# Ledger of designs, part 20: VH-VL binders against q8ssq3r676to911

Target 1, 236 residues: q8ssq3r676to911
Amino acid sequence: SPQDIAKQLTLIEFKLFQSVKMKELYHKSWTISKSKFENSPNIMSLITMSNKIANWVATEVVTTPHPKKRVEVLKRFISVAEHCKKINNFNTLMEVISGLSNSAVSRLKETWKSLPTRYVNSFNSLQNFLKTDENWKSYRQTLKTKETPCLPYLGLFLQDINFIEDGNSNLSSENDWVNFKKMNLLTSVFTEIQYFQRHPYFSFSTHQNIQTYFEKDIVILPEKELYAFSKFIESP

## First folded at step 3 (VH-VL)

Design q06 (framework fv_potravitug)
Fold by ESMFold2-Fast, scan of step 3:
Structure q06 (fold): chain C 236 residues (1-236), chain A 121 residues (1-121), chain B 108 residues (1-108)
Amino acid sequence: as target 1 above (236 residues)
Amino acid sequence: QVQLQQWGAGLLKPSETLSLTCAVYGGSLSGYYWTWFRQPPGKGLEWIGEIYQSGSTNYNPSLRGRVSISVDTSKKQFSLKLRSVNAADTAVYYCARAHTIFGSVYYFDYWGQGTLVTVSS
Amino acid sequence: EIVLTQSPGTLSLSPGERATLSCRASQSVSYSYLAWYQQTPGQAPRLLIYGASSRATGIPDRFSGSGSGTDFTLTISRLEPEDFVVYFCQQYGSSPWTFGPGTKVDIK
């Protein structure tokens, strides 16, 4: 069930999100190749999971050789994305939309052409909600309602921290006022993350079979194999 | 440092279009929203709308349909047009810079001097 | 849209006294994204406080802000003659950005 998949992924990813410590966000440590797994382990765990889910979505599409069944797979993932948005799980929402927008999936023009209008419209609406135009305006306005429980998109917080850290770098050592402003902006991001971490999805029940599937049984193709399967099921 | 200077017609008849311009000196347009406010005599401030360097705009729903904001990046100016004015539009109009590196931080640190707009029949 | 109310409408005090100004929101203001502005008649507003409690650059120590959720306070610890002006609160927790009606600090 798309609803069950959305709920179980919410539980898995919220647990990872809740484990992130503020010190892991210090000094952009998650961007330092040599030490990122040591200094930002929970951030890296969530990033790794996010990439696994996005690639899993793409894998399920390109490994479904029957056209009618492949359209059903697209419909199911769009329904998962719809439910993620409904329950304020924006992290998994981004992952599913990213997987469906993967070049290996997006190039399947005949498959997308066969998708019913309702699902095309829903997919376009979800992509527009997540578009970067006007600095993520639609998404940020929704997040500012402080509606909980909520799993916000971690990637945007990481982007914001990068912009804050890098935006004033040329003046930071010579201007205490610039450093003060930077610290205030960083504190605002940290406070927002901590607020959402404190409001878990207590009403959701664990479904052990789905949890085990994502832990042990999930199949993910590397990018070159995704594209090879894509070309096999729909010629260029 | 950053300075905003504004100008435009201060006296209007009902049904005319208000046009105000704000010029940015001492800084870049990049990375900020540029915004318009108004303040009726003896009342509080009302946010009208904002524009980014790209031309992307957001407007107060209460004024939607009558307001447009535009930006000229070469002149470093942004302009407000409010159509079909009436006596309720009489106010001091201000341009301002929104400190908005991200959408999560929205306060106004530099302001134009203000323009008194009177709508009289 | 979040509606802000300010109390009292007018606060009559003498120089040297402490002023406490209240701002109440109709809905919870996300992340304490609330600012305070000072306005001298005939001039543009001047930013005093942002993020409910952070003093803006160049603002004297006598100004402080506090609060969260729906209740916010601006405190002026010791009124100077130039402080007898109007003060506005503004929320930026959700669009559209909204301002309170103002509190006038008047000389007694």
Scores: ipSAE 0.000, ipTM 0.382, lowest interface PAE 15.4, mean pLDDT 83

Design q07 (framework fv_potravitug)
Fold by ESMFold2-Fast, scan of step 3:
Structure q07 (fold): chain C 236 residues (1-236), chain A 121 residues (1-121), chain B 108 residues (1-108)
Amino acid sequence: as target 1 above (236 residues)
Amino acid sequence: QVQLQQWGAGLLKPSETLSLTCAVYGGSFSSYYWTWFRQPPGKGLEWIGEINHYGSTNYNPSLRGRVSISVDTSKKQFSLKLRSVNAADTAVYYCARGYSFGIYYTHMDVWGQGTLVTVSS
Amino acid sequence: EIVLTQSPGTLSLSPGERATLSCRASQSVSSSYLAWYQQTPGQAPRLLIYGASSRATGIPDRFSGSGSGTDFTLTISRLEPEDFVVYFCQQYWSSPYTFGPGTKVDIK
């Protein structure tokens, strides 16, 4: 069921999120190719999982050759995304919407035209919520009002840290005030991450079969093959 | 912030091939449809076609076998070729970005500056 | 193809007045798949409204869109000097994507 999928992904990804140590966020270590798996292993685990889920969503759509069944797949993922938002899981929400927005999926115009209006409106609403307009205004405003438990979108925190590091790099070495400001901004991001980490989804029960599916049974096509399948099911 | 810059020859004789290029500066390239439009003097806009990161194209049927759009993902450029031009092809040609977030991409949020193409004998 | 008709062809108004522009489609268009563009002569079009009623980023509140099916409207609540230009509607529900012929808003 879409609700069970959303809850199980929440448990998987929250465990990864909770495992992230603040030192993994020091010095943009997750961006350093040679050492990122050594210095930011839990961040890399969550990033890898997020890419895996997004690509899984796209794979499920393009490997469903029957038009009616493919529309049902879109409906299921939109329902998963709806439930993720409802339970404050914005990380998996972003993954599902990213997968459905993959160019191999978004180009399937006849499939999308067959989608009932309720699901079209829901998908548009969820995309609008996650749009980058005005520095993620809709998402940031919502996050400020949300009670725990909540799984925020890790990618935006990483983007904020990159901005803080890069935006202050020209001035920071020679100016104590700029260094002080940079440290305060970084501390604010770290404190926010830690706040969400301390409040797990205690009420959710583990479904072992679904957990095992995402751990090892999931099928993911590489980008080139995603597009080849896309062209096969709907010609350009 | 994203900007589109276009270039190409603006003066053609009947039967020649129009060739225009559009370069994308800033932002993401892979999640959008990159589109060509034209506007004949005193008339409305006409959609020519679109291309994505993978090289998938959709063309206006009215231009049939005359139009070709290509993409160079490493340079973040896409190009229009229109074969066998005649006086009716005289127009300002625009490249544009098809906004990618949403279920059906095709409203244009970023545009190139335009290139006036004149076909005269 | 879906043919879009815009009326009136020309609107002659004074700054501060309200402008109402109509776009009619030959076939039903989902309200999520109609856009409005503004064009100053000699320049590229600028996106104002998409999805029939959603304002594009940076577009002032005086611009609003409404409508569904075959009838769509762009409203400018108080015309500013820069608003005396041409406006086009576009449908992106059905290929080929088509535009209306335009409505010119002229100063009296």
Scores: ipSAE 0.000, ipTM 0.399, lowest interface PAE 19.3, mean pLDDT 83

Design q08 (framework fv_potravitug)
Fold by ESMFold2-Fast, scan of step 3:
Structure q08 (fold): chain C 236 residues (1-236), chain A 119 residues (1-119), chain B 108 residues (1-108)
Amino acid sequence: as target 1 above (236 residues)
Amino acid sequence: QVQLQQWGAGLLKPSETLSLTCAVYGGSFSGHYWTWFRQPPGKGLEWIGEITHSGSTNYNPSLRGRVSISVDTSKKQFSLKLRSVNAADTAVYYCARGKWLYSTPFDYWGQGTLVTVSS
Amino acid sequence: EIVLTQSPGTLSLSPGERATLSCRASQSVSSYYLAWYQQTPGQAPRLLIYGASSRATGIPDRFSGSGSGTDFTLTISRLEPEDFVVYFCQQYGYSPLTFGPGTKVDIK
């Protein structure tokens, strides 16, 4: 069910999130091609999983050639996204919405026209929640009011750290401790991540079949093939 | 919906310690910088320092060892202690809320407390 | 510390006119870390603009912000009676956090 999928993905991704060590966030090590898997392994595992889930969502849509069944796939993923938001899983929420917003999926005009109004409204609401407008205003406002358990969107923390590192570069010295504000901003991000890491989803039960599916059985098409399938099921 | 209410002694003699408390009503206490500012009569604002729900602090270097900010997460309160006061510390003191990474800097403020230091 | 200078110190205008307030930093400030506040005498400041150009919740659209580097501007497109108060700019990206001295918008 959509609820079970949302809960199991929450358990999988929270485990990865909880494993991230603060040292992996030092010196933007996850952005350094030669050493990122060595110095930021848990961040890279989460990024890899996020891309995997987003592409899986797109793959499920474009590999469903029957129009009515394809609409049911859209409805199912929108329901998964709704449940992710309800249980404060913003990381998987972002992944599902990203998958549905993939150009290969968004271009399927006939499929989207056939989607019932209830689901169209829900999808639009979730996209508005995740808009980057005004520096992620809606998402940030919601995250500040959320109590644990919660799985925040790690990608935004990584973006914030990148902006802190780059935005303060003109005022930084060779000694990082001299750039007091940069260290304070970085510490605040680390503290927020650690706060959420301390409070797991203890009430959720593992469904082994679903866990095994995401680990071993999931089918994902690369971007080039996603577009090819998209054009096959609905002409440009 | 979010309200900050502050209190503390407003009349001090030189060398005494200023103690002010700010209580937060509504909203989440986590994910914010709980901050103190002051404003001398007719002048601009000066940042004193900030604290998170976890107790992490940052202070203005100009107050050099005189300032301490503490937090009581269960009561949703944070307090300012400024030691060895003198006439230059006369100001209206404000508590305020700053969001994480200053995505929105200071959107809610306490009512202010006038502190007068006189010998 | 980054010093913020505001000009003019006092701006005398009539209701309905456009107000342009300047804030200049002693060194480059990322636009992500520049805010504007409004303050009525005897009251706490009210956040108007953050990130140089983003309007805070509940702030009327007559208020807008712009600028980058060392020069930032707050514009009030059509002054209302309640707008004749003091305005402060603030940088919040560099320790210590600093404010400008303020610009008073006064009635002619």
Scores: ipSAE 0.000, ipTM 0.404, lowest interface PAE 16.5, mean pLDDT 83

Design q09 (framework fv_potravitug)
Fold by ESMFold2-Fast, scan of step 3:
Structure q09 (fold): chain C 236 residues (1-236), chain A 120 residues (1-120), chain B 108 residues (1-108)
Amino acid sequence: as target 1 above (236 residues)
Amino acid sequence: QVQLQQWGAGLLKPSETLSLTCAVYGGSFSGYYWTWFRQPPGKGLEWIGEIFHSGSTNYNPSLRGRVSISVDTSKKQFSLKLRSVNAADTAVYYCARDYPYWGSHRFDYWGQGTLVTVSS
Amino acid sequence: EIVLTQSPGTLSLSPGERATLSCRASQSVTSSYLAWYQQTPGQAPRLLIYGASSRATGIPDRFSGSGSGTDFTLTISRLEPEDFVVYFCQQYGSSLYTFGPGTKVDIK
């Protein structure tokens, strides 16, 4: 079942990723509060889905009051994350790890102590893969060598575009050659995104019940509620 | 993980054309600038030029239109041609990768170098 | 063109000592576009520091960079035998990449 969940989320999120148009990445349109849903609708759809999945993971953990069952929930999500990495779905991998790393989940020390060593080691390995150390070194090196199909972490592409677009008064004083190089950096990011968009997960079949669950039946608690439930199941 | 291997004729006579090739093993070829440098014996490095994987080039103006760089994306190779060589072109020539991501470092992988001697 | 000057030309020190190498630019260089390289005789340059202060992959933490504007510094906190080689600074923020003339770190 963890493999089925990973595959179905891959189909859902890849469809959203594939729908992103390069024009949505122009001028940091997804960061402009008043117009981001108009100018970057597919980016916003994917960001919204990513936040839903991360918060869903946290919700499933903190709404499981029985300690033994809560450990099984942790094991299941770690297995989902493992399978996401195996099928080169780094976007959903990031979402699951983010959910498990939510402060409402991370603070549950007794629950984490009860997790078998195999799962602790796996979770630590996945977190290390996604470390931001040395500008995402581990993830970037892996992505360079990955064959398609692959769903890369969109958030890192967005961060790279922000860094390329962002300047200061000193940078704005540079000559046309620096600006030409900046344009080529943007083009290389766009080309990489388009490359992955061209190679969908053709071998995966749709499971309608799971698809409907994520579309309509998923339960998500707001951040305030997550922390309240966390404190209820394990006192500070 | 990434390795650059270069080759070409190292001994030239004045007026001949220097031709060097650099092959990229491991990693991605697309999305990078690929660059040539040279270093005369006992002196510092001089930038010759660069090529983006799409074929767009930038050259050091001091080489008087004698230089051209080309890519072969199917073979993951890029090549340097320097026309009308003279003794001043004697140097070790290096190919290198320029990583394009903002906030990343520039020349992170280098070829082994090729000694080019121009003598009559 | 931006001219880079390195001082001293030669720095004579013993293993275990701290080395401080200077690079000065003829005009302001955005820190993001300054790098330091190490070169062993007969070998290609090795990237040490980029963006004035960020260590490249695999570079030991005894190497550190600092500076902004026209003045940049490479520091080696405790010299190891393999560190007695030549060091170059480079700027890559203009239409013409330029290198300093190098500082040779000699063993004494």
Scores: ipSAE 0.000, ipTM 0.408, lowest interface PAE 15.5, mean pLDDT 83

Design q10 (framework fv_potravitug)
Fold by ESMFold2-Fast, scan of step 3:
Structure q10 (fold): chain C 236 residues (1-236), chain A 123 residues (1-123), chain B 108 residues (1-108)
Amino acid sequence: as target 1 above (236 residues)
Amino acid sequence: QVQLQQWGAGLLKPSETLSLTCAVYGGSFRGYYWTWFRQPPGKGLEWIGEIDHSGSTNYNPSLRGRVSISVDTSKKQFSLKLRSVNAADTAVYYCARGQLSYFWGTYYYMDVWGQGTLVTVSS
Amino acid sequence: EIVLTQSPGTLSLSPGERATLSCRASQSVSSSFLAWYQQTPGQAPRLLIYGASSRATGIPDRFSGSGSGTDFTLTISRLEPEDFVVYFCQQYGRSPYTFGPGTKVDIK
């Protein structure tokens, strides 16, 4: 069920998130092609999982050729996303919404037109929550009100660290005070990550069949194949 | 160099609406959260809510449904309305500037405060 | 919401002495986003410390802050006559933002 899928993905991704060490965030090491798997292995594992889940969502939609069944697939993923938000799993929420927003899926106009209003409204609300406007304002304001346990969106933390490390107009000068301020900003991000890492989802039980599915049975199409299937099921 | 000046009705009867305005003199209006607080006599401060230059608001859940904050960016003013007041709303009300703790976040501390307005709700 | 407790409620000391004020949070404060304010009766609060340990502009060196997680301290190394007022801690690591009940520093 959507709720079970959301809970199991929460357990899988929280375990990966909890494994991330602060040293892996030093010097933007996850962005360095030659050494990222050596210096930021747990970050890379979580990024790989996030891409896997997003592409899995898109794959399930475009490999469902029957129109009515394809609408049911959209409904199920929107329900998964709803439950992820309800249990404060913003990382998997982002992945599911990203998969549904993949161009191979978003172009299926007839499929989206057949989606009941309740699900359209929910999808639009979730997209609005994850809107990047004003530097993710809606998401950031919500995150500061959330009780633990919570799985925050790792990608936004990585984006923040990237901008702090590279500098911006707000940080462009050379002196000890600017370097101190930059270090203070990085420390704030690290401390927030560590806070969420120390409060796991203790009340969730593992469902072995679902765990095995995501480990061994999941099917993911490369992006080129996603577009091919998309065009096959709905012609331009 | 930045100064906040506030004004509004200080004496209210139960069921009336409190209306206070805060004006910002000097400095930039953009890039900050503009906030309202209150302090009942002899007690600590309570955060009421915040607004940015675009009119985006967040309120203390305990006051949600009674409170609204609005902004006039051209005048560099922001205003508090609190509906259906009662004796428990008697307090000194302060406006303040929320300085971002880091440029990408929504977390802030208050570095500049208005002079305060004593609001008394009595029959 | 995060509840802040300040101790002692009243601290009675003489000018020149060291004051140590405590603030405890019911839950861990993210990123040490904790501020200290000074308030003279009848006046608006004045920011002293933010981020648990950073001194605000214009604040004398005698004021310092420390702590992380749930336990925070404001230290006044040598009390001046104008320091005998009320001090509040405030967390801004989680909405709604909350304040402690205050510690009154009183002259002995």
Scores: ipSAE 0.000, ipTM 0.396, lowest interface PAE 18.2, mean pLDDT 84

Design s01 (framework fv_acasunlimab)
Fold by ESMFold2-Fast, scan of step 3:
Order: C-alpha cells, then structure tokens, then sequence
Structure s01 (fold): chain C 236 residues (1-236), chain A 123 residues (1-123), chain B 108 residues (1-108)
C-alpha cells in the first residue's frame, strides 16, 4: 500500500540518516571524488539511496506500457509522497517528487492528462512546498514547526554547509569576528541534524517483504533507457 | 517459446508434506515473478502464493500461510512449492503461472500457465 | 478480504453477444484480467488491463471496467467459446491476487 511503502522507506532512510557522523561533514569531504566513500561513507550511502529511489519511481512509470495501469502508478506514487509529508519524511518526499519530475516521466502528456484532478492538485501542491523560492522558505518554515520524529531533507543541509564554507573562503585575511560567525553557523546546522537523529520512528513496524524488495528486487533503468521507454509508450 | 512443465503431484495423508516443482524455459526466468494457483475439483481458481524474480519477496494466501513455502532456483529455472501440514481442503490441481513483470506489486496478468499437477490429500 | 462476484452461468445462442460481469467494491480503480478455461485444460489469458487483448486472440473479445463492475464482452459467439471465465485483480492493500468465482458460458 502507499502508506506501508512510505513507512518502510522511512525506516530504511532514517537508519542511514542516523548513521551520519558529524566528521563526515568536515571540509566538504562528501564532494571529493577520490575519498568521499572513505571519509563520508554514510552520507554517500544516503545519497546513493536517494538516487536509487528517484530512478526507481521513474522506472516504474516508463516500464508500465498500458495507459490505465500507468495512471494508477502515478496515483500510487503521489499517495506515497502525500504520506511521506504527513509523517514528516521530507527526504523520501523529495526523492518521489524528483522521480515523477524526471523528464522521461514529465513528458508523458497523455498520461498526466488522464490523472484525476485531485492527484494533479496534490502533485502541484507538493512541488510548490519543495520550491527553492526565497531560499526554500516554505520547507524551512514547516521544518521549524515540526515535532519529532522527522526525517529532514539531507541535501538542503549539505547545501547550507557548502554555502557557509564558501561564504568565508579567505580566512587568512579575515578578522576573528567573521571566523566566529562561520563556526557558529556550522555548529547550528550540526546541532539541528543531531536533534533529528536522536528521535527515531519507534512506532513504525518493519514489513519484511517491502524491506527485502528495496534491498534485492528493485529495478532501475539508466537515464538513456528511461527516455527510450518513455518514447515507446508515448510518441513525441 | 515459453514453457512451464510440472513433472508431477501425488497422494498424501492429512498432515503430510509434498513438494511441487515447475520447470521453466523460453524466457529469462530470474526476471519474472511467478505464482502458484490451485483449483479444487469442480471449483474455481484460487491464488496460493507468489514470488518475485530474485526470490527476495514472497506472498501467501491466508489459507496457506505458515504451512506452504514458495521458493525458486534460478540456476535450474525451477519454481517450488513446499507444502506441509496438508489438509483435505488442499486437494486441488496446482498450476504454476508466470507474471508479466519481475515484481508483483500492482496487478499484472499471468500470461503463461503450466499444465497443472493434481495433489490429493486423503485418509 | 477483497471479493469479486461473478454470475455462476450465462447462456447465449451462436452469433449473439455474451456479457460476463465481475463485481467488486471500486473495481474501476483496479486493473482487471480475464481468463478462459476449457475442461481439462489450464486457463488462458483473454483480456488484460481491463480491455487489452493478447496477440492472436479473436477481435470478438473485449472488456471494460468502471465503478463497481467490470465486464467481459464476447461478440458473435461461437460454440468454441463455451468455457468457464474468471476475472482477477491484485489487491494492493493485502498483497493478494483475487479471482472471481467463475462464470460458465453455455452455447447450446
């Protein structure tokens, strides 16, 4: 069911999120191609999982050749996204919306036209919630009001750390006040991550079949094959 | 050409055990979900169990849960159903059936069926 | 548990149109598949995803699915169409395939 899928992905991704150590965020080590898997292994695991889920969503849509069944797939994923937001799982929410927004999926005009208005409105609402306008204002305001448990979007924390690091790039000629402000901002981000890490989803039960599916059975097409399947099911 | 061959069933006593097999050819076995569907004499079709292409996910009808185990061996292109604690109500022709896709979530048709194997549970 | 209801029997004369119904709560939101079974034989897929036909099946077979009822329609019925017909859906809430009870089509 959409609710069970959302809950099981929450358990999988929260476990990965909770494993992230603050040292993995030092010196932007997750961006260094030669050593990122050694110095930021848990961040890389979560990034890999995020890409896997987004591409899985796109794959499920474009490998469903029958129009009515394909519309049902869109409805199911939008329902998964809705439930992710309801349970404060913004990381998986971002992944599902990214998958549905993949160009191989978004170009399927006839499929989207067949989607009931209720689901179109929901999808648009979720995309608007995740808009980058005014530095992610809608998302950030919501995150501040959320009670735990909550799985925040890790990508935005990584972006914030990059911005803070790069904003004070010439430390050799800067005064102590500027350096103090930079360290204070980094500490605030680390403290927020740690706060969410200490409050797991204890009330959620493991559904072994769904867990095993995401571990072993999930099928993901490469980007070029996604486009090929997309063109096959709906001509340009 | 796709083929599903079921070598044989049998007669077993109530409480006994029996393993069914289904030998697949003509398609990439590990890429497709498989199911077992049974039919009691003079009755309709009843889905029994399903397994994903990799074998990682399994599903069971409530009537057989805890008594039957579905499995597959991709190196031999063979699907199995291990039946235990058999009851008179399990008497049926058992069909193996190929799903359209490797994962069973969502509704996919069974596009190819085995010839069926009779299992009789009698005192 | 999700339940599909079919009439136990439908009778038609050769050349007429047979309609076999499959009732289920909000079945129009699910994908319905239809199977034909002749005595002593394994079932054969005749309609899938509500209205699609397998390659090689006569054009006389068609399907529809809306609201609480799915229908298999067989036009210009021939004696060779006499068989049992089963509808089927996947119930995603329980992770179960569900079959209807079957409908026996009699052609004189």
Amino acid sequence: as target 1 above (236 residues)
Amino acid sequence: EVQLLEPGGGLVQPGGSLRLSCEASGFTFSSYAMSWVRQAPGKGLEWVSGISGSGGSTFYADSVRGRFTISRDSSKNTLFLQMSSLRAEDTAVYYCAKGRYSYIWGSYPFDYWGQGTLVTVSS
Amino acid sequence: SYVLTQPPSVSVAPGQTARITCGGNNIGSKSVHWYQQKPGQAPVLVVYYDSDRPSGLPERFSGSNSGNTATLTISRVEAGDEADYYCQVWDSSSDHYVFGGGTKLTVL
Scores: ipSAE 0.000, ipTM 0.420, lowest interface PAE 16.4, mean pLDDT 84

Design s02 (framework fv_acasunlimab)
Fold by ESMFold2-Fast, scan of step 3:
Structure s02 (fold): chain C 236 residues (1-236), chain A 121 residues (1-121), chain B 108 residues (1-108)
Amino acid sequence: as target 1 above (236 residues)
Amino acid sequence: EVQLLEPGGGLVQPGGSLRLSCEASGFTFSRYAMSWVRQAPGKGLEWVSGISYSGGSTFYADSVRGRFTISRDSSKNTLFLQMSSLRAEDTAVYYCAKDQWLYGFSHFDYWGQGTLVTVSS
Amino acid sequence: SYVLTQPPSVSVAPGQTARITCGGNNIGSKSVHWYQQKPGQAPVLVVYDDSDRPSGLPERFSGSNSGNTATLTISRVEAGDEADYYCQVWDSSSNHPVFGGGTKLTVL
């Protein structure tokens, strides 16, 4: 069911999130191409998983040639996204919405046109929640009010750390106040990440069939093939 | 077997205070959020207050905010509701409830037997 | 403030199917839970997450949720099903649970 998929992905991704060590966030090490897998392995594992899930969502849509079944696939993923938001899993929520917003999927106008109004409204609401307008205002305000357990969108924390590092890059020992301010901003982000890491989803039960599917059976198409399948099922 | 025992309750005059307690057993208390839900005589269910499993977050209905305080003691598996500035409309059966908000949305899988709080002169 | 609307009463004959509705704006985007309360007793969870049943409860209880209406369905109704039924959701904007007004089910 969509609810079971959301819960199982939450368990998988929370375990990866919980494994991220603060040292992986030092000196923007996840952005250094040569050493990022060595110095930020858990961050890279979570980024890789996020891309895998987004591409899996797109793949499931474009590899469903029957129009009515393809609409059911859209409904299923929108339901998964709805449940991710309900259980405070904003990381997987971002992945599912990103997959549905992939150009290979978003171009399928006849498929989206056939989607019932309830699902269209839900999808639009979720996209609005995740909009980058006003520096992610809707998401940030919600995250501040959310109770644990919660799986926040790690990508936004990474963006914040980049801005803090880059905005204060001309710090020196002679400017102790600016160094103090930078350290306080970084510590606030680290403390927030660690707070969420400390509070797992204890009541979620593992469904082995779903876990095995995501580990071994998941099929994802590369971008070029996603677009080729998209054009095949709905001509330009 | 999951049990929630509410030994408190009683009669109190308007403006008075009363503390309710709920003793939990049969599950790992520290792993679950808890809530208080009340029911006025002949009326429906009204959520009053909730607390996260760590006690770090508390939530209140507008009708009780500033007057009621929810707290918990995980070492004693006990949930509390401190009620102050009580009004006649606070008269109700108060239930403690185990809260499965760990599913990202709140629902109550086990309920205490309820304790009657009567506010009258 | 999010409001859930339930009919105050529903009557059904033994062996027939009872349907209790819970109306709310875009309620299909929320998870709906259902509680049964018999006179003098605490509520009992009968359906959670729209359609899931707690262990030990009869398959006669089922739920659905789409658009603006959630429905609790009780098939092959028995006299012992007479009770008040409450729907409940979590309102993320206010950060608290919201209950419907309750529906009294009478088995005639």
Scores: ipSAE 0.000, ipTM 0.414, lowest interface PAE 17.2, mean pLDDT 84

